# VHH binders against Uncharacterized protein P37: the designs that were tried, part 12

Target 1, 216 residues: Uncharacterized protein P37, of Formosa agariphila (t2kn95)
Amino acid sequence: CDLEPQEKFRFDPEVDPQFTFGSMTTWEWLQTNPNDEFGFMIEAIKQTGLQDMYNSKTETYTFFLMKDPNWTNNGPGFFSREFNLKNTADRDPKEVFEDPAVDLDIVRNYLLYLTLPIYVDQGPDHLKTLDLPYTFETLSEDVNNQIMTIARDWNYVMQINDSPDLPTGNLGKINVPVGYHNYIFSNGNSVAHIFGLNNNGKMARRYKFGEPKMDF
Below, E stands for the ipSAE of ESMFold2; O stands for the ipSAE of OpenDDE; V2 stands for 0.75 times the mean of E and O plus 0.25 times the DockQ between their complexes.

## First folded at step 3 (VHH; framework vhh_lunsekimig_d3)

Design a3 (from l04 with V101I G106K K111F; at its last look DockQ between E and O 0.44; V2 from the best seeds 0.00; counts 0 for: pae E 20.7 > 2)
Fold by OpenDDE, look of step 3:
Structure a3 (fold): chain B 216 residues (1-216), chain A 124 residues (1-124)
Amino acid sequence: as target 1 above (216 residues)
Amino acid sequence: EVQLVESGGGVVQPGGSLRLSCAASGFTFSRYALYWYRQAAGIERELIASITRGGSTNYVDSVKGRFTISRDNSENTMYLQMNSLRAEDTGLYYCAAPYKITYGSKTYTLFDYWGQGTLVTVSS
């Protein structure tokens, strides 16, 4: 198949991939809590004290944002996997993070793993060769979580941690596609991608311009 | 123990220059992005400049072209060259950096470590 330019792809039917949220930071955008899907992400940032990072107006980051199912899904969800908590989807985010079983340092490190200190979109600047995983350093100090790999396929789909070179115990899933791409925030010069699961606990589908909306 | 020590503040006239330093210890300096914040009286602390691990720099609009952030990894020191100072630049200047802690067999990165700050006063 022919390689299409990035501008022809629609990673979010509601947002132009080239559109920039010039007036806000990632944190400020999260505060709007679009579709009520980032309640746990918001609370995680608050509880771990990482607001300044997500609200940075100077530092350039790539953020992987986690929709609520990534946190609350029984099985693959963060709380079930890390703390053996169940039915968290029915609980208030603040109440869950105040659970004695929840270690905020682990939560903080998880968020730091999901953050790169450089700007990476699905374009060719950092992902020059198609279907090749490039290694990026995360903000994590955990030896198992210091790196993330990102590949770009011929459809410009970003594949996360599709590499055998990842350390054992890495928090990232192997061969995981990112659902939404290039949420650009000029206030801070950061980009965010949505690392989401659907309601069935599966990774988000990919779609192009003209395709039906995905069920997240 | 993590330590951040700011220095270089003082009183200057408008149009003057200052060079701030932040001496860091207690963590792997080269591993982390570093930040300068400032806080004017009665105003919330604001981020004004950052430098990534790789040396990429960013600034808020109000200081662009006037301030330069840099780092020397061999000396564990970050700098802020401040030129063309204005009255509105008056405030306490803080450097910030993440630090790491060990929990069990894992090492985690934490943020929100601040120095005591250095006072910059710009007045005629």
Scores: ipSAE 0.000, ipTM 0.219, lowest interface PAE 12.2, mean pLDDT 79
Fold by ESMFold2, look of step 3:
Structure a3 (fold): chain B 216 residues (1-216), chain A 124 residues (1-124)
Amino acid sequence: as target 1 above (216 residues)
Amino acid sequence: EVQLVESGGGVVQPGGSLRLSCAASGFTFSRYALYWYRQAAGIERELIASITRGGSTNYVDSVKGRFTISRDNSENTMYLQMNSLRAEDTGLYYCAAPYKITYGSKTYTLFDYWGQGTLVTVSS
């Protein structure tokens, strides 16, 4: 076997600490609502019926989680402009998502888009070369929005969809990098990453999420 | 319509074996993770085993090493091989699948879609 390190492949000497939560699921953790920062995400999961996915003790997932400002005013901007969620942080998230103008199918597809059916921590196993986007298929059923790319920058921070090679209709670069990596749930079956709050640009939205037609 | 049909339950002595089947129709079986649950009298259903669309498996500790979940995507069927059965394995066994349906502008995940269950009774 020739697995010896070479200088051009030694780009990742450091991985963020892992935070493990034993048998606790991502859904159980979210419902503790740490720092009162996840009210919008909790309610979005409830209103879209995705609790079982986030509560799985047996399936392998990678989740990308959004804090309340990611939904409203200081996060990834793809919700605030279309669902009038800007400056709703002081409102009850249930009231916000019960507004008939909010398209819950689109909210659900965004949550599925932010979920991978494969375990991807911030380390080198899938993201070996820095500043190189790696391509993953998401759980989104929107035919235009099924692909996510993940790159680690030179500070080992995950950047989502920072790639020229995304399909034309796919969701573009998410304007907020991951702020917290490697939250491990369900005895290692799932890992979650949490978006930060530092907006580093505008996200281009080429197409709204549509609904795939499925054989039933 | 979407259907999940469990079969293979029965009465067996402690230490015996059974193989449960879950035949699925009305959806694209190969695109979904699949689950086995069991329900003993007077308690809520508990998840016991799962299998991803790629074939990765997971088990609760109480069945680990005794039960094996598998799937045959060409026959739209999931299986649970149950070995070394114990009295505490007695219960009604259900398969479950996430199922997406588009109606109007709504897309639903029917992850709580269940078969009728198949009864497993281990001795007395």
Scores: ipSAE 0.000, ipTM 0.092, lowest interface PAE 20.7, mean pLDDT 74
ESMFold2 (binder alone), look of step 3: mean pLDDT 78; pTM 0.749

## First folded at step 5 (VHH)

Design b11 (from g07 with Y102W K104R R108S S109K; framework vhh_8ghr_2)
Fold by ESMFold2-Fast, scan of step 5:
Structure b11 (fold): chain B 216 residues (1-216), chain A 124 residues (1-124)
Amino acid sequence: as target 1 above (216 residues)
Amino acid sequence: EVQLVESGGGLVQPGGSLRLSCAASGFTFSSSYAIGWVRRAPGKGEELVARISYSGGSTSYADSVKGRFTISADISKNTAYLQMNSLRVEDTAVYYCARSHWGRPFYSKGMDYWGQGTLVTVSS
């Protein structure tokens, strides 16, 4: 095979799709998403003052996006517990985030953790070797949670934080399933990946053997 | 010229072990490539039994050999190995060492350069 390194996989190209949206920004796409699955993500971005980051046409970013169930499911390890979100089932996202019990600085820093200052998609440029985790710096301002690992497994699922190299207490593992990675925005300056619901949407802390701890 | 040369085949009894070696020349083991072992038994199609990616040492196995076969690579020697334990009569086949790019699926037709093959016979 004399195929170019940037070429889509020779066999079964649908396993590694890319979705291009021209000049549309990640923020514009979130607002116009036909499935209306990002109500809490949109409100969290507004409440934390990060709209300009998601709306950039000139800066380079990789965004990890969270659907509503990632925010609303209850219990240890869920975003509801981590951010102290209360009574989310039938409440307007604005009402939830205006609750004084919610620490917007924690919410802001998690959004920054889920943003890389470089372009990383599910292609050969960054994720060259299957099952090998690559380490990236995030925009997180929390000294203990600045690093994210990303690997593509043999089924082409993007695995986040599934690495023995992450310290104990780091944010735990989650995946981006096939069909939810490689959303390309801002004329190619940004790309977004949409988190799956593995671990029922949990972003729990990591412990021994890479397993998340549920009681934080 | 890219070449892959297999060695280590032979006749063994059921339950025995063999180690196959694959010496590569004309390219260097790197993160761009994976090395696999593909077998072809009489009357059967080709089956990719094991594959290793160079940089991470990530390994994959066909269900038929999981727990019995182990693939490894020595980058400094530019050589890949297949350790075959608990061999069964149905493991009788010609075993080929083959190269693919890292991003190809776990599939024998994804391989671009092939060795000449080495015969493994498992019988009493």
Scores: ipSAE 0.000, ipTM 0.094, lowest interface PAE 20.3, mean pLDDT 74

Design b16 (from g07 with Y107F; framework vhh_8ghr_2; at its last look DockQ between E and O 0.07; V2 from the best seeds 0.00; counts 0 for: pae E 21.4 > 2, placed apart)
Fold by ESMFold2-Fast, scan of step 5:
Structure b16 (fold): chain B 216 residues (1-216), chain A 124 residues (1-124)
Amino acid sequence: as target 1 above (216 residues)
Amino acid sequence: EVQLVESGGGLVQPGGSLRLSCAASGFTFSSSYAIGWVRRAPGKGEELVARISYSGGSTSYADSVKGRFTISADISKNTAYLQMNSLRVEDTAVYYCARSHYGKPFFRSGMDYWGQGTLVTVSS
């Protein structure tokens, strides 16, 4: 058997499988609440008035969607850690976001930071070279947190903010594992990538976005 | 047709104050837009200084100017302002007023209209 590629056989344009949802919007897909894994994300979008962005059929977006924590293996999860909330397991997400300890302006800017105004999938069109981070402008309204870096690695994991040269923005390192890339919505105008839990039910890297600044 | 015109720049002593104005024409201030101030000093890159959204009046400031600068808007005059207090030599720059749409990045490439810039010099 010949294991060498044929002349002009192109391997490098291949990407992770794409999951196509036709005309369905990202918001319509989230409303199905697949496996009940997006309760906090859905409520955060509602509380911050961003439904129209996720429900767009005409604008181009890349969304990074955050899963609910797996309380068995991951402890308090992203929302508990970032907003210093306790015992969010089994609580109504609406109750959590109505807690006076939660600043909805910070929550809104988290969601906007997790949104790009261009189409970026796990592939070579924008991420041309493996293991090289590329810089992207986010929709963040926080002038201190405008930029994210994205790289695809040799294992086809999307690495976010895993660069020593990150210019601005302080959302911590995130990975988007194999199988969670390229959820295509709105007739191809939007794509979503999912993070928060890896294939083993473990939380992705620690998050740092919106960390309170101390005057020291 | 769409135009942003800055005014209010000039020479000021350290510790002084200036108010920059950004007069908009060809569109009305609304929830569809944010207005920001971007500065560029000689030998430095561009810095986003301040932003205001007309929806709810949300504001954001660069860490270098927090507590010293205040952004505001007068919808009836279709004009945004940057009140600059306790000015430092490091604030010397050309200040640009820029517009961004809701759903577009609040960064240089996401801004669709820019003013001509107004020079602010902080020197003794």
Scores: ipSAE 0.280, ipTM 0.697, lowest interface PAE 4.0, mean pLDDT 76
Fold by OpenDDE, look of step 6:
Structure b16 (fold): chain B 216 residues (1-216), chain A 124 residues (1-124)
Amino acid sequence: as target 1 above (216 residues)
Amino acid sequence: EVQLVESGGGLVQPGGSLRLSCAASGFTFSSSYAIGWVRRAPGKGEELVARISYSGGSTSYADSVKGRFTISADISKNTAYLQMNSLRVEDTAVYYCARSHYGKPFFRSGMDYWGQGTLVTVSS
């Protein structure tokens, strides 16, 4: 029986092209797109004084952007986990961050945790092997919360912190998919990915390249 | 050959201070590396105490030592320091200097070179 070598199923992942915004910075993009879905993150960045980082045209970063539902509801649940704030979804972001119960240093560290000092897109050049978490050092100043793992699963969806090897104290013990990825800013200097929870706090079923429209 | 040599350990009373030094050779402190202190207390596992990155002089500390310990580096001397103030009995450990590469996690697996360690004993 001449078993014809089964053609190695070359899964040619239709890697959707990256979407570039030219010289626009991540900060500029956050303020203009999409329709007011990053209010809490924008305010957090302002309150912590990290605007320059997000507005950099020269530095290379990977930003993980957190929509308001991810921020305040059932996603990584920053406010629920760290500050036990209730009903934040209906509150003005500024008012929330002005609450004495909110430690801005913790917020700062959280934002820094969501930032890598290197360029990592969803693609074979950076994430070569599927279902394998790659470990990166974040900009977090917390020694117990410095690493993030990124993997492309078998569906080529980017998964963050989906690794059993993460320390229990790591903020990233929460596994979260990226719903939108490969938003390129500052003429290719930085890339942003967006967490994959929809407005109802459900896990995103789809990942999307380029289009800024947050339609889950 | 890359070497890290710790010094400055010793016996000190609670509330006292020590300054540890980590002299590096075989490489130059640069943005490519981070230097940290890891301690191992008797009967306990390794604990990352402090880290300094040369990409921007960023420092980080374990919660257990925040406000008491300060990590610094003198690039001209290729030496890192750990100033330890307000020492406690629970700070008793062998303190190791370790190097990691930029962008890699500062855990045991991410550290490629270690010193031999210096013993710090805090006792009344």
Scores: ipSAE 0.020, ipTM 0.349, lowest interface PAE 5.6, mean pLDDT 81
Fold by ESMFold2, look of step 6:
Structure b16 (fold): chain B 216 residues (1-216), chain A 124 residues (1-124)
Amino acid sequence: as target 1 above (216 residues)
Amino acid sequence: EVQLVESGGGLVQPGGSLRLSCAASGFTFSSSYAIGWVRRAPGKGEELVARISYSGGSTSYADSVKGRFTISADISKNTAYLQMNSLRVEDTAVYYCARSHYGKPFFRSGMDYWGQGTLVTVSS
């Protein structure tokens, strides 16, 4: 029953500070809705039934979290790109997820795509060489969206899906920086990173969800 | 008690076929769990070969086996299967059936119950 001890974090002065929250889970933190920025993320987790994953005190996860504009921005945001559903920013999140245009199986797989079953932070353990993408399996079961690449750029920002080896996909080349790194939860079992808004809320995937396997 | 029992391993020639079975007890394959086949060959790490999810009913495969291997399940017999066609020498390994919860890691650290393993040997 006893797990091996978690590896001790190595201090690296070239990365963002770690923010630790003790025994608080990612789900508990999200529900405080810091700065009123996570209303759509909270509702997505509720509507898809993934609360237990984000609330785990014992499982190891890396989460990528979306702020409200990542969901609602017309054109590049999740609702616009996946469902051609626009003008969602002024609506109640519950009302938007209940809109007939929204397919909750797609939402669920997208949340799983943004979840890695391993611990990846800004430190060098998994991202040793700058500007080199490293490949990770996500929890997504969508046939076209199971793999994520992560690289640290010259400013030590995690860049999602910035790899020449990834297919262009039917959504084009979409490279997404993390805006805020190293939110550590569940006594170090989980870490979260938060997407930035400087790319108008672009999504971290190259294929539409819910489609048959794409040919090259 | 959760148990997984593999069977169907053996010696086959290159180009041959074999079907592995994973009989489960203590849970049903129709619950929130995914079942996978993991193989380990000498000098190589573990490889997730195939997985079947009962939340959403989907399958996935390693690139090394796509088009040759098929994972399936018979819920009435509480048994998962791995049909292996066009076998190659490099498919020689011990094959393990393993369980993970849907939404949990499907790598070894995220799989909570494992079978005993069944040896598949492909040689002339």
Scores: ipSAE 0.000, ipTM 0.101, lowest interface PAE 21.4, mean pLDDT 76
ESMFold2 (binder alone), look of step 6: mean pLDDT 79; pTM 0.807

Design b22 (from g07 with S31Y S32K; framework vhh_8ghr_2)
Fold by ESMFold2-Fast, scan of step 5:
Structure b22 (fold): chain B 216 residues (1-216), chain A 124 residues (1-124)
Amino acid sequence: as target 1 above (216 residues)
Amino acid sequence: EVQLVESGGGLVQPGGSLRLSCAASGFTFSYKYAIGWVRRAPGKGEELVARISYSGGSTSYADSVKGRFTISADISKNTAYLQMNSLRVEDTAVYYCARSHYGKPFYRSGMDYWGQGTLVTVSS
């Protein structure tokens, strides 16, 4: 039958590649990254007291993880871009987060915003329809910035906050490309997606130097 | 048994002030918990107006009340407060105190215990 071969070769956009790490926690994986690509993320987690959340073996989370600054490819990295931190690429992360100009309550709540209390991967379980944003509650304690929208598109890009359904004041748009999704930890209780070096100019920055600080 | 009890509501004229209290029993304010105030007026949806996290002493406010309302907590009395200044007719609502756990969303669905509510009426 003509339809049987076509069905075998049907393009299935519903499943992105998955990386599984057995019982390893997200925290343990960050610590064992051989390229030290998460030095600022690790230090932010330590300084804000959120280590136990990333190290959980039993609680369910979706984490969005930020890579270190890369001045060569994209100027200031994600942390320096988001928080308007200067000269971070050559600094010890501990020195950066011990700077009195850095409000750790804002950093802490930003990490909480990048954490969902449920398991959301690139697949169709929660993201049922392609190019349709779905709304999720984050762990954010900012009453003006508690939800995130996530969509999967035809190019397997995870589109974050690309939706008219966001409330006023919510964080801006960001893309997570193929290869940066579905890092599965804690015996399948947690999944992480990685914010790469390029936001395609779609990530709006909420917390900038000289703007009013927000208590979370 | 966990219980949150609100008090301090009442009738006040526009421009007036009220201080709401939320007395907690059955648990102690600690790094494990955040306390928020949610209001609901007849014909309107629920609005989260203020939040305090006791792990870091951090606070957050809805834009509609920022600069007018102040949330605080007294650990020794196990009580959270909402100081409401420059009250407007639009602030008329039942005000609820609610608790959220560390690692749960500070959104309606992540709140596990609620007080009975206290009525605030702003009218001339």
Scores: ipSAE 0.066, ipTM 0.606, lowest interface PAE 6.7, mean pLDDT 76

Design b23 (from g07 with S53Y Y54P S58Y; framework vhh_8ghr_2)
Fold by ESMFold2-Fast, scan of step 5:
Structure b23 (fold): chain B 216 residues (1-216), chain A 124 residues (1-124)
Amino acid sequence: as target 1 above (216 residues)
Amino acid sequence: EVQLVESGGGLVQPGGSLRLSCAASGFTFSSSYAIGWVRRAPGKGEELVARIYPSGGYTSYADSVKGRFTISADISKNTAYLQMNSLRVEDTAVYYCARSHYGKPFYRSGMDYWGQGTLVTVSS
């Protein structure tokens, strides 16, 4: 079914914060390392040579940013899932990315997968209808992992990859909770959204269609 | 004026080797650019063979050439190379050097400048 819900069914239709940072780039904002939560994201960008992408003032991007627990938690975290590398939260980010077990090609492709070459915010311009996933091409260079679905839901959460039609990809279901979307950078040329965690402070797990979703 | 100029193509026997060169002008390899090699055989689509981000040292390869081909760059000479070893008949194609900016997909639509192409023929 392609039924489109109306905005009048929302209990708080006006909650949709936007954070504007003028000419500041996503990279410059990350360098402030707000709340000391982006150490691994910053190091990943440096190690893979993608700093210029996040620091662009002229190109248009949508970035999805991972907080440290998205990288470092056992089992559901990036390092344990992709490389079976545990207890990384206790290590210097530089040391982790220089570990022989860490394949920087995989890290780089994840950052590219988390980047769209167009501007998509949590609003109706591209995400026209509530609770309906829209498909976007990412910058991923892996032919098997090039698309992402994004939906905005009635609770103002961005639902990422919550679609049964997705091919096997590097990233399963995850969301961007209220207060973590629409960080606008580079004079409006780029926007960043920050991935959430489940209620226990851990990265949301990959789920196949029909499995219980991990909530924040 | 941005230009990419390929050289080094030719006829080679199966199992042989060739080194392709891509001389770049109008920009520097120390800035925000990736350089890659794309090939096209008659009647087939384009295949990205290898790429390098010269400023960061990142390299990657198509599965079809991994272990046989090596991409490198000389930043001071603004020249990229593709060393092709253990060549196979199916490597026969026109090979293009192409440029992409960081953060653009490294495939056809993300590449902004292309060389003229150089023919590599692998036959006995």
Scores: ipSAE 0.000, ipTM 0.181, lowest interface PAE 14.5, mean pLDDT 77

Design b25 (from g07 with S53W S58K R108T S109K; framework vhh_8ghr_2)
Fold by ESMFold2-Fast, scan of step 5:
Structure b25 (fold): chain B 216 residues (1-216), chain A 124 residues (1-124)
Amino acid sequence: as target 1 above (216 residues)
Amino acid sequence: EVQLVESGGGLVQPGGSLRLSCAASGFTFSSSYAIGWVRRAPGKGEELVARIWYSGGKTSYADSVKGRFTISADISKNTAYLQMNSLRVEDTAVYYCARSHYGKPFYTKGMDYWGQGTLVTVSS
């Protein structure tokens, strides 16, 4: 039962809209982002030597992208919480990641955890049943943090690590939904999903792994 | 044509030093690759000892060897090294040089090429 030809010609009415960028890579798109919302993500990729991964035209990846930290009442961004970054304010992202308080090995492995070696979008090809979590192996090099669970819901949202099937010691629930649109790059070899983006294009609150979301 | 060849293993006394070399052929060190040393002792699992990311020059070490072992790479010679100082009996293992591509995890599934392994015995 080879399902690959069927998946190639699949029509998916459940995922709308999709954004396709032809041969443009995820890395190239990050450089051209008109909203300047990925400064810390771009610098993290540069500092950890992962540019070639995000710039691949031939390898297959699913990327989970983090927008810049929010230091206001909307809660701290992933970079502020996960990488021991505090009060980054008006600091240049390069200056922040060159700070000796930042362990680039942790940053690198976190980016690898947010990358799958297969193509997974918000459609039913890999996430067959709505509201059911599916287990995926990430590119993480940390033996304790290699598995990610993904469920898609009826509102075009991905729920990450919200499953009892996570191994003990794995990174816990990310209380930040993945946004509503597939960003398809590298002639369909890669797809990107943006953390904290809701159906109206607004930033949802951002929390670290396992940190409870405030419900108001 | 792609291969990794280890050398420098042997018998050393506790407190001694040893340098392992990993000569790469069939590819060049680039931003696309990480090179590491993995060891395995009988009855124990694989342990990532040290790795180096060529593009960033970044290195990392297992807690068991941090401060004692140093990984380096000579790009002009296409060779990676593991300098092992203050050796302990528990460092006795077969040491493997391994390559991972960026975008692949640095464990068994992420390794595309491995050396043959070199035995390091710390005794007497």
Scores: ipSAE 0.000, ipTM 0.133, lowest interface PAE 17.8, mean pLDDT 71

Design b26 (from g07 with S60Y Y102W Y107F R108T S109R; framework vhh_8ghr_2)
Fold by ESMFold2-Fast, scan of step 5:
Structure b26 (fold): chain B 216 residues (1-216), chain A 124 residues (1-124)
Amino acid sequence: as target 1 above (216 residues)
Amino acid sequence: EVQLVESGGGLVQPGGSLRLSCAASGFTFSSSYAIGWVRRAPGKGEELVARISYSGGSTYYADSVKGRFTISADISKNTAYLQMNSLRVEDTAVYYCARSHWGKPFFTRGMDYWGQGTLVTVSS
């Protein structure tokens, strides 16, 4: 027959794929707005004055990036969780961040929390063992909320704060895994990872559980 | 105009290495697409040897090449690569770079754009 067996995708931790963007910065890449998925992330960075951080060619950063649904979903999205602000998906991003319900200092510190001052890719360099959380300091300015744990799970996605040992007051488990990895920017000085279940996770789950997922 | 242009094929001895390149134009590597390498050996059918999705970095390798071949991407150059190590006589084939939409099955019937092919000959 002409049909191929159901496939699965995996990263090999020793030879995982890397996407190099040469001298392009994370900020420059976001502004291409690939697939029109980063409107709220771009506006958040602008509104909080963090463009220079994301646009650095010389400083070392690891960025965790949020696609629009991570901001706008009524139950699990950032606006709903932090500000009880709903139905934001069809609003102009600028209008949402200028809403009186939105505290830009909280948005700013959340972006700082999602930034590490060191280079951490998806691989064994810092994340040696699968299913084991490793602890990192973030750029958060809240003294009670500065620590992030990252674990590579058996689906080769990053689980953020999936650890029982986080300090009291620290941000707890982020229920959306980081499924898009190793976007290398700024001549290798920065790397970005993106929240969401990637094609690897979808295909691996189809292989294991038999559920079709047909996204372009 | 969508184009995929292969380079890097040639004659190599058993145990040698080659790196194939696939330069893409007319679209950018994104979560919407997967790029793969399909080979056709003389007198044989087509075989998918490797595939990469760009947004997630997911890879696939045929059992015949697993551990010997590595697929990768350089987004700044809009180029995919196939590093072929420990080459065997049975790897002799025309190698095609091909694109599919991620939501469609990644097999030869699901691919919408193909390169012209590059010949790899493994012979003493």
Scores: ipSAE 0.000, ipTM 0.225, lowest interface PAE 16.5, mean pLDDT 79

